# Ledger of designs, part 22: VH-VL binders against o04291r164to392

Target 1, 229 residues: o04291r164to392
Amino acid sequence: DANNPAGLLSIAEEALAEFLSKATGTAVDWVQMIGMKPGPDSIGIVAISRNCSGIAARACGLVSLEPMKVAEILKDRPSWLRDCRSVDTLSVIPAGNGGTIELIYTQMYAPTTLAAARDFWTLRYSTCLEDGSYVVCERSLTSATGGPTGPPSSNFVRAEMKPSGFLIRPCDGGGSILHIVDHVDLDAWSVPEVMRPLYESSKILAQKMTVAALRHVRQIAQETSGEVQ

## First folded at step 4 (VH-VL)

Design B23 (framework fv_regdanvimab)
Fold by ESMFold2-Fast, scan of step 4:
Structure B23 (fold): chain C 229 residues (1-229), chain A 121 residues (1-121), chain B 110 residues (1-110)
Amino acid sequence: as target 1 above (229 residues)
Amino acid sequence: QITLKESGPTLVKPTQTLTLTCSFSGFSLSTSGVGVGWIRQPPGKALEWLALIDWDDDKYYSTSLKTRLTISKDTSKNQVVLTMTNMDPVDTATYYCARIYGDWVGYFDPWGQGTTVTVSS
Amino acid sequence: ELVLTQPPSVSAAPGQKVTISCSGSSSNIGNNYVSWYQQLPGTAPKLLIYDNNKRPSGIPDRFSGSKSGTSATLGITGLQTGDEADYYCGTWDSSLSAVVFGGGTELTVL
């Protein structure tokens, strides 16, 4: 039950474990995104995976800000994700372990004029790990896990967010290593063949989201602390 | 339904600047996930990518030619413009514009018919 | 500079099968998806395969693609005279930050 705090924490911990396996694991096949090469002039490594439900994208880069500051910036999703129409925080619940659980409703702009806009009903879990890393992990809730009952709004298609978010690890010299995972299922599978290209454009949106997050945090770091390391 | 068409001069003198316009219909560069690229093909030679621009105004250029190339878009006119400076006879080619859609890993669909540019004195 | 290597030509009889290879490195084919283009004489190229093995609408299933490691292959079964064309592979090269094409393969059906 998502209304029971013990049930919400259980969902949050499962999401965290799955997110970490995607962010740092080696079992998933990743394909490097164009223009995102490693090196001193790169904002980081960006990769996508298509051998999973939906599409997953991940990115990794260095940022000259401490983990908590990076998390604060990225939790304000509308400030850096231009495709985000609105974010409503429905509930904020202390997790009892120093972490925070939020119930969030998000609306996105449509990826094309011929595809419906997407919305998400999610649980977002923010906590500090024992090694000083900060994590912000998010996943969709369904009717089975205490999310919304009934069909999506007539103007939106309910999308599913698989465990996604940010792992922010402190660097010994200051700053952070930021790991990003965006994993969504926009339900392109049931669409007739002639319409599938319109829905496949959602894969580019996932890649742009990880790039936008890295670019935004690096820009803020440069403005406040000089050059990003 | 979706079409692209290249336009510009067919004859350019050495050292001059070439400006090509891609006019398209059936899609918009204000739509997320869409871009337009330029590719050229000298007579009897292979395809060579030049540049691309996407809905987010991100621009990518061929490494060997990037100092000579500028790509821009006008979303209200459904146009993408490519400028190439210091033209040389080796730049004689058919120039294509093409839509890039889906992930950006190297594919174009559909292509324009191409415009032939000859560089000679 | 050939970053992606294709055979310059290939030929087979009508009704036969042919394969066209495209060899690269870890910075291009190894890390990225491969596309294939068909160029009939005097025409613009047309997308034949994308994302290693997917066909756009209107491309018959006798055309197929595959990728293994740093190499990709285009397969054509049931060859027809209308398949005579130049075929190009394409992908992104992460080290060059550029789209790269193979040198092209001329298919002759005789």
Scores: ipSAE 0.006, ipTM 0.463, lowest interface PAE 11.9, mean pLDDT 79

Design B24 (framework fv_regdanvimab)
Fold by ESMFold2-Fast, scan of step 4:
Structure B24 (fold): chain C 229 residues (1-229), chain A 121 residues (1-121), chain B 110 residues (1-110)
Amino acid sequence: as target 1 above (229 residues)
Amino acid sequence: QITLKESGPTLVKPTQTLTLTCSFSGFSLSTSGVGVGWIRQPPGKALEWLALIDWDDDKYYSTSLKTRLTISKDTSKNQVVLTMTNMDPVDTATYYCARIWGDYVGYFDPWGQGTTVTVSS
Amino acid sequence: ELVLTQPPSVSAAPGQKVTISCSGSSSNIGNNYVSWYQQLPGTAPKLLIYDNNKRPSGIPDRFSGSKSGTSATLGITGLQTGDEADYYCGTWDSSLSAVVFGGGTELTVL
């Protein structure tokens, strides 16, 4: 049931299953963007969803860091996501399986002055999979699932994060393969009609997170190797 | 209200360069995810996309016409300019500018009224 | 060269239903979103459908879009005389790195 540790773990496991089906599976049809790439001297596939609600993007790339290190870097969202204004960790709950569940409140900067900034109330689940992969997946909570019961702040419009996050798989030669999914509903109906396409179907907003994540971890990998760029 | 309006010469001679200006109001090309495209339509024929420019100054051109086309923007004036070199009578068409949402993979809304360009010796 | 194929014309009586097809390939319709545009005689095109099946404000629900594989369909129910127009599908073509439009379909309401 919802609103207890067992209920939160059930929500976390459902989010993980849906996230994995988006990150590596065929649950949604992805359109690969020609010419989009995380940066020079690297491979990465950036795709936009064709058939989902809201705005979705995924990316995949190689990173010269071990999975646990990649996960820890990416969990510090404000350090690499320019559009992220603030992140508050409201609660940290150990999962009985060795994983961690966090209840998180995030505020974003608005992409335009014509509409209010968005905020999120999410559950973030971090765990190690049987094959040595690390996963960090996140989804919005509602009042029915243990989230806030009141209206959002008057300065923000509550957005919905659908299962999103990072799957970080070890490579045989060292380093990791990083899979990223960003899937959000920014509540387009609440904005002036002329801006609805940006909030409802903007593939550009979806790509910003996935590209920023890949660029940031590669930058840290370069710094860790004793080089600076 | 969002409006776009095309302006430029209505008559050009073969081999001359055509310059068209799209003047718009109600939006800004500094807004992420927004662009302006040019589309033409010869009399009684289909729509043909020519070029587009977005908020980040990324430019895209029709492959068959790429060597003849240049697109630029002046964000402070709310204008987008298209130039097309070496005009030929087959280039006679109504030329439209339109706002595009979602970069080059988006859609056009709204459209300008169009300006008719006749290429005649 | 025609990249997206539409029937050149369709006809139906007032109150009837009509369907306009748009056929492409995996490099365009198969891998991207489809939009539809209505062009009344002597006017600029107007967006009718975007992202395969979404309507802009002001477009009545008589107009609908769908996409299956490499084909898209525009449906119009309850036909009215004011629906007489040319209809164009449009999408991105990855192999051409270009926006492409169909050849257009002339709808006549008999």
Scores: ipSAE 0.006, ipTM 0.480, lowest interface PAE 11.6, mean pLDDT 80

Design B25 (framework fv_regdanvimab)
Fold by ESMFold2-Fast, scan of step 4:
Structure B25 (fold): chain C 229 residues (1-229), chain A 121 residues (1-121), chain B 110 residues (1-110)
Amino acid sequence: as target 1 above (229 residues)
Amino acid sequence: QITLKESGPTLVKPTQTLTLTCSFSGFSLSTSGVGVGWIRQPPGKALEWLALIDWDDDKYYSTSLKTRLTISKDTSKNQVVLTMTNMDPVDTATYYCARIYGEYVGWFDPWGQGTTVTVSS
Amino acid sequence: ELVLTQPPSVSAAPGQKVTISCSGSSSNIGNNYVSWYQQLPGTAPKLLIYDNNKRPSGIPDRFSGSKSGTSATLGITGLQTGDEADYYCGTWDSSLSAYVFGGGTELTVL
């Protein structure tokens, strides 16, 4: 149950290492998702994994915005995450290396009245890497890692976010390459069997974070370009 | 128990259009992660995938046969229909429908018993 | 066009072990899960292995699967005469947006 800046930074660095291995590596067995057709609706490469705790999705694509601007947009999660009911930033802690650690509580809408809504208690770590990339990495905190003690609120089922987030790399000639990972365990076993596919669907999961995030930043980039013209 | 059964003509003349219906029970194409595919097998030859339709009405076709194939579903009737135009004797085969589960990169389980279609004048 | 390559035939005596290979590329086996199907003479195919190495309910432990790089392998131990069948690997090809099957391997016991 340790809740101190040094302990949180340790958790943040571990989460960052795991996130980077998911975003750019083969630490998870990724398979491509068929729902992404070429053309105006092409989001980039979308992949999923079922061979992990919960379900993971990743995507990547080009965005005509600089890394810091992409990060600013994506950190305002309620502006683009449709299923997000509320986000409460409980604490903001400088990490001492120019980075920032945030403790965040998020409530999601339930997809149906037949099952409880999900909530998350997370640590979000934002920092610059040596190569000029920007990273925003988030993971759940449990009582063992300095998160809340005791049960979730009576109206919600506590979900677990494994290391997830955004890696934003600068491109030569301007713009960024955006890598997105969403890895969650929504505790599908706590819902009736008939409802479990709705909480584990790779399409729903990909659209909620990976596809929605990429689509949103591309839309803002297009709007910014249109205003200048 | 989940079952699928193919139905349609057993004899088709060259240049005609083939229409096959897959009728199933024990699952719904409203369920996320579920689809139905069509696979054929000419006598003594390998399995060849033809088309797939999923719960979200996404349709996929064999690249070599795409211009000849149409797949559709009727969720209320638990049916998937495959249409193949301009039939040729080389299209003589046993045609199977099968449930695909596991979303996109899934597997076919179970399979129908197959229906044999002969193309001859 | 064949995109997944299997040996056309394999044979062994009862009680022995065989392996059947399936070779593809980065757009299919390299980036996607592999399934294996058994087709007994005169019958529809049946799923033997899914997600590279998992068995459906009712499939004996003597059937196993593995994947490395752009190749997959089906292993059968303790061969029985009832295993005589055609075996097919299958996976999704991301570049074709199509499901693809191997050419099939005929297993003969004895």
Scores: ipSAE 0.006, ipTM 0.518, lowest interface PAE 9.9, mean pLDDT 81

Design B26 (framework fv_regdanvimab)
Fold by ESMFold2-Fast, scan of step 4:
Structure B26 (fold): chain C 229 residues (1-229), chain A 121 residues (1-121), chain B 110 residues (1-110)
Amino acid sequence: as target 1 above (229 residues)
Amino acid sequence: QITLKESGPTLVKPTQTLTLTCSFSGFSLSTSGVGVGWIRQPPGKALEWLALIDWDDDKYYSTSLKTRLTISKDTSKNQVVLTMTNMDPVDTATYYCARTYGDYVAWFDPWGQGTTVTVSS
Amino acid sequence: ELVLTQPPSVSAAPGQKVTISCSGSSSNIGNNYVSWYQQLPGTAPKLLIYDNNKRPSGIPDRFSGSKSGTSATLGITGLQTGDEADYYCGTWDSSLSAYVFGGGTELTVL
């Protein structure tokens, strides 16, 4: 619902504050994942939290690309997220501060043929912070916040994305440090108990977004070696 | 119902290699987030974790014993095998296998009944 | 070596409450979730508590867990003679890359 841009901006700013609290703060309990390595040359810890609604994961690492370039790459979600079936950008709204607000519909592949695939209706907010950092933050919308008014699509179970995304900070000497948060509620209770661990696995969640994003951006950085200052 | 059962020799001579098999039912090691661990308990002493193998074939070993331990899985047979080299009388213990879940932090549930291994000449 | 410290024994009468402590460090209890296991005489251990304070199906609410800083506690209320057992805490140690158990606590019910 692009008919209320002031309301969408308010939601975007609340999502950004919550995302930053998760990405760099200590208010949420983070536990290091056993056996997880976010690819070669990672300096970050892959961590998860289960004391929140749904499942949250975070990671960070160095990338030899400038913040804006990293953001452009990661906004093309299907290019690096293997489980992403489709992404449809429904609206693009200037935020008035040089940033943008997007209304996005995403469909995911089902992890097994025995359970429904998940879909998301989200607001994605992209903006530059005062310190030169770039942020891409996303959260689910409900009918109360300008999202869809009807039930989920017939073949999908509507999932909820809590404030999630990317904080990309410039590094001295060039390149960036990339902070990633993935916080989602896939509605595991709608799945038979024997299959529920597949939807609750923190390792799978970390691999799908945090690790995949880091690996993809680093691969592109290698291919464009010498273009980073 | 999920069950695990340990099998192997009950008597081992010093310096020999011990091979134990964990046979399980009610779950698959192809299921994400699942693993199987080995824990031992000498008579009258505390539990000591030995090794873990998970669904994606990641292997973990007790720091003090890792040079003596090898863990492997056969997903088609629903089996996990632990091998321990250079057995000594102090390795006399009941050996358990157990399912683990929660790859962020391992916990063990359920446990097998245990198999007692005595090391003597 | 033993990196998680438990009292060697505790005792109480039927109907009373007992608590069993488990002390560690930042690399284990401080940064990871704690589990508790019950071992009845002559039997395999059984999971009582996981993720610091959650009970598996079938575990009575008389059993509870908590964690503060680098220490964890198992609480048992309404003590019964069938609770007489050894109790172990366990967690992952990030610095060792290994699962560690406490030394165990023998609970005696009068």
Scores: ipSAE 0.006, ipTM 0.512, lowest interface PAE 10.6, mean pLDDT 80

Design C01 (framework fv_ivicentamab_arm2)
Fold by ESMFold2-Fast, scan of step 4:
Structure C01 (fold): chain C 229 residues (1-229), chain A 119 residues (1-119), chain B 110 residues (1-110)
Amino acid sequence: as target 1 above (229 residues)
Amino acid sequence: EVQLVESGGGLVQPGGSLRLSCAASGFTVSSNYMNWVRQAPGKGLEWVSVIYSGGSTYYASWAKGRFTISRDNSKNTLYLQMNSLRAEDTAVYYCARAPWELLDAFDIWGQGTLVTVSS
Amino acid sequence: AYDMTQSPSTLSASVGDRVTITCQASQDISNYLAWYQQKPGKAPKLLIHDASSLESGVPSRFKGSGSGTEFTLTISSLQPDDFATYYCQQSYSTPRGYLTFGGGTKVEIK
């Protein structure tokens, strides 16, 4: 139940457990993407899941910023996610354990003018783990879990975000290792039959989103270190 | 039909300012990575600036501090404000769309608008 | 900075010839490379993205290959419409959004 703080924390902790199982565990089978050659400036490892509901992508890489700074940058989703039209933070709730729960409404752009744009109603949970890592995980809320019960938006199709987000672990010698999971269901069956292959093959789009997050954080890290003469 | 049309080019004296416009049709500027790319007469292509769908902007090192990329969603138009112009800025300026689905390759280009910086 | 070096700068060929243009990146750019065709007085046209993926409407005689630091554009049977200048471009750069082009290769009639 998302209508009370204890209910929201329960949903948040459940989302965190599922997210961690995807980010660092074996909850789903990950297939390494072909064509990515490691190098000093590489984006990191990108993998796409198989045999899961919706579309999931996972990536990881090194970033020369501390975990809290990485989280701050990535929480500003429109700055790095091309498809993101707007993000509204509807409420901010202390979790009682030092963490923060946010209720967020996001609008995405349509991939073509012939398909409806997607929107999300999500819970985003940010907290520190006992090992010094920082986590930002997010999942969709339904009417059953205290999500929206009002009439649907006339110009949008409600999409579902499965537990997704960022695990940011401190590295020896400074910096962080950033783990990203993007797991969404864009409801392919709500679009005309001719366009369903686009939504079903959205694993490529998810991969590009995870790469965009890594690139953006690294860009900010390089600007922050600066070159003064 | 998807199109980009640049305007605002012309002759300007060194140290002057000029604003370029790029009108988009058939798609939405605010939902795309929009770029400016220039080409000096008889020379190759040179990237100038990008504005992300989320509003973040980035510039070539030589353009930073002098050029400003922006957009107006209500007019579906991209802009490039150019200040402190130099003779070296003489070029045809193209606006171009770079979809992240194509690994930021430029799939749609405008026809270009010529900027001449001379006395 | 990701420097992109194209060779040759100029190439003379006849209709029906197989031509190859090379593009070298100063650092590993994986498959984040595109190829463009530009005719005099016109804007560039995208031919290939992801190093080897043909843009819709581009003839199959155009092929891109390579990864990492060495890339090639091959035209298997040159046609009159193919006499143009060709550019490679990388998008792998950090910071994100910093893009660089090769110097160009002009394919002219022999």
Scores: ipSAE 0.000, ipTM 0.472, lowest interface PAE 14.0, mean pLDDT 79

Design C02 (framework fv_ivicentamab_arm2)
Fold by ESMFold2-Fast, scan of step 4:
Structure C02 (fold): chain C 229 residues (1-229), chain A 120 residues (1-120), chain B 110 residues (1-110)
Amino acid sequence: as target 1 above (229 residues)
Amino acid sequence: EVQLVESGGGLVQPGGSLRLSCAASGFTVSSNYMNWVRQAPGKGLEWVSVIYSGGSTYYASWAKGRFTISRDNSKNTLYLQMNSLRAEDTAVYYCARESWELYEDAFDIWGQGTLVTVSS
Amino acid sequence: AYDMTQSPSTLSASVGDRVTITCQASQDISNYLAWYQQKPGKAPKLLIHDASSLESGVPSRFKGSGSGTEFTLTISSLQPDDFATYYCQQSYSDPRGYLTFGGGTKVEIK
């Protein structure tokens, strides 16, 4: 139930459990994308799954930044996600356990004028785990979950984000291990047949969030350390 | 093992029709993007058509209206129906798989090819 | 749509040589480019996808590089098994799935 703080925390904690299962577990059958090699453009391990509703992508990699700094960078989604048009934080609620719950409205660019742009109504839960790891987990709020009412989204198709986000674990010797999950249902059947293949593409979806996020934080880390490619 | 085997090629008269088959083993045709690619004798590779896992079909501009890509999931077989054949359609026809789970738009498995000769 | 130009069309080389093949796209295709090897009488074989990612089982002497409109396939030390025709292929094309191959580069013994 999304009408009170206790209900929001319940949804947030359920989303966190599902996200952790995807990020570190076997809840989804992952198929590794091969050919992402060591080098200046190398990212971590990327895996794709389509045995679920929508399409899920998972990646992980090492980053020479502390967990809280990684989270700070990645929460500013428009700065690194190319197809993100805008992010509006509608509410910020302390979770009572040291964490934060945000109600967020996001608009994405349409790939062409023939397809409607997508928008999301989500709950984003940020908290520190007992082992010093930091997590940022996000999922859509729908009418089934008692989701919030918001402004009309004329000319947009409402997309659904399944539990997705970032698990950022401190690494021995400094820095972090960043785990990323992007699990989205863009409602491909609502677009003209000509555009449907773009929404069915697992490569585009993997690059959309997981690869962009990892590349962006690695670039910031490199600039901060003064290292040269 | 993963394998594609084409059949149905042969000699056909201009204006005639021919149906090519591509039998898959070791994987499911309906779970993959499946393509036809041709190669005229001594020439390069030319894309013909694709059928997506979801069933959407697309064709090279010169093939549209004459060629039809299809599949029979119960037989795990891909087809190319070729109508109004021209001498320029003479080529070895390959079926090829795209692996969307690992990477998009690269042909990771190819058949051996079947020769189509359009001549009077 | 996207014209793919390969150069040279024919290349003569000896075992042990470093071989470079160039592929140029008429428009920006990012890194959506694959390389294939075809031996006489055989079907093509995928070598590289995403411009630089080596396919499993392909020897490390093959290397792809480039992005945008300029791409290169390099064979660092040519082996007897490498005498073949090589093709580049773009997959950035429109949503209708029209794919374009380069004209091919035949690598033959000097």
Scores: ipSAE 0.006, ipTM 0.440, lowest interface PAE 11.6, mean pLDDT 79

Design C03 (framework fv_ivicentamab_arm2)
Fold by ESMFold2-Fast, scan of step 4:
Structure C03 (fold): chain C 229 residues (1-229), chain A 120 residues (1-120), chain B 110 residues (1-110)
Amino acid sequence: as target 1 above (229 residues)
Amino acid sequence: EVQLVESGGGLVQPGGSLRLSCAASGFTVSSNYMNWVRQAPGKGLEWVSVIYSGGSTYYASWAKGRFTISRDNSKNTLYLQMNSLRAEDTAVYYCARGPWDFLSDYFDYWGQGTLVTVSS
Amino acid sequence: AYDMTQSPSTLSASVGDRVTITCQASQDISNYLAWYQQKPGKAPKLLIHDASSLESGVPSRFKGSGSGTEFTLTISSLQPDDFATYYCQQSYSTPRGYLTFGGGTKVEIK
């Protein structure tokens, strides 16, 4: 129920729980992406899953920045996601002990020449966990949540983001472990055969977002400290 | 008690500029989405512009490029900078508050309005 | 574009009458519609939001109904204070902030 602040917080906490299960759990079967060799100096572990609704991708890697610095970088989505056309933060709501809820509208450029551009209506929840970890999790608001969702903008296909985001855990000796999950769902019941390219584009989008975020943070960390990755 | 007080209206010549202010009390402008709505003499309501709590702005197509909505959170004040004014911009300009911008967009509080007359 | 058409433009009524004002959207807007009352020389006042939710402090004789493309505002027993112009407004368009008002319905004394 997205009708009031209490309902939004309920949706945010539900998204957080599901996101954490995906980021650190084993409930979802993850398969390492083909063509990726993880090595110590490479992009972190990257995997995809199809045993959930839609397509999910996750990545994990070490970063030489503390959790709050990583969060600041990743919250500035246009700085690291080159396929991002526009991001509009429509609402910022204080929640819990220093947490924030944001309502965001995002437009993406077409992921391939065969697919329409995507747009998203999402709730993004940022909070600090008891163990000092920082979380930024995000999910689509849909008609099922009673939220303020309209039809897709002209020439855009409304994408649905299932709980996704960043879990940033402090490391002993400094730095962070960054866990990323991108989960996009295109309603399987409404996908006719001719729309197959849209479904394939969902895989590509999730993969690109996951990889782009990790690469960008590592690049900034390396530039800031002159360190290894 | 929620109050919105507009000021800055007056007589301006075509091609001129004017800045409207909306002083808010009883709530924080940065926590709400804020709008400008105008009404030409004897005519209906026409939406002009919005600034959301997060800072995103949108404009009516005829206002884009000429009008700029902004706010000063430290003064709890909303502004509308109007440039290249035309006779058809003559209207009472209202400042209007939306409660939460993740809900339906509607205006629960309005200011008294400030009259802008564009004429020689 | 979500154009809003109100009918009638002007309505003459007597105290105690049941008054119905109609608002039609050019496209489906679900229930994202608000109603406002404006008295001469005054700012508009919110009456109803989300098609049927009565704003706090608004008399119960005001009722909103409808969904999709057809909406009505009903005043069950018109009072002297109800002679005013009424406007509908949609907020369904994406992105947020692209909203439109109806042309207004003036309720005047017969």
Scores: ipSAE 0.007, ipTM 0.547, lowest interface PAE 9.7, mean pLDDT 80

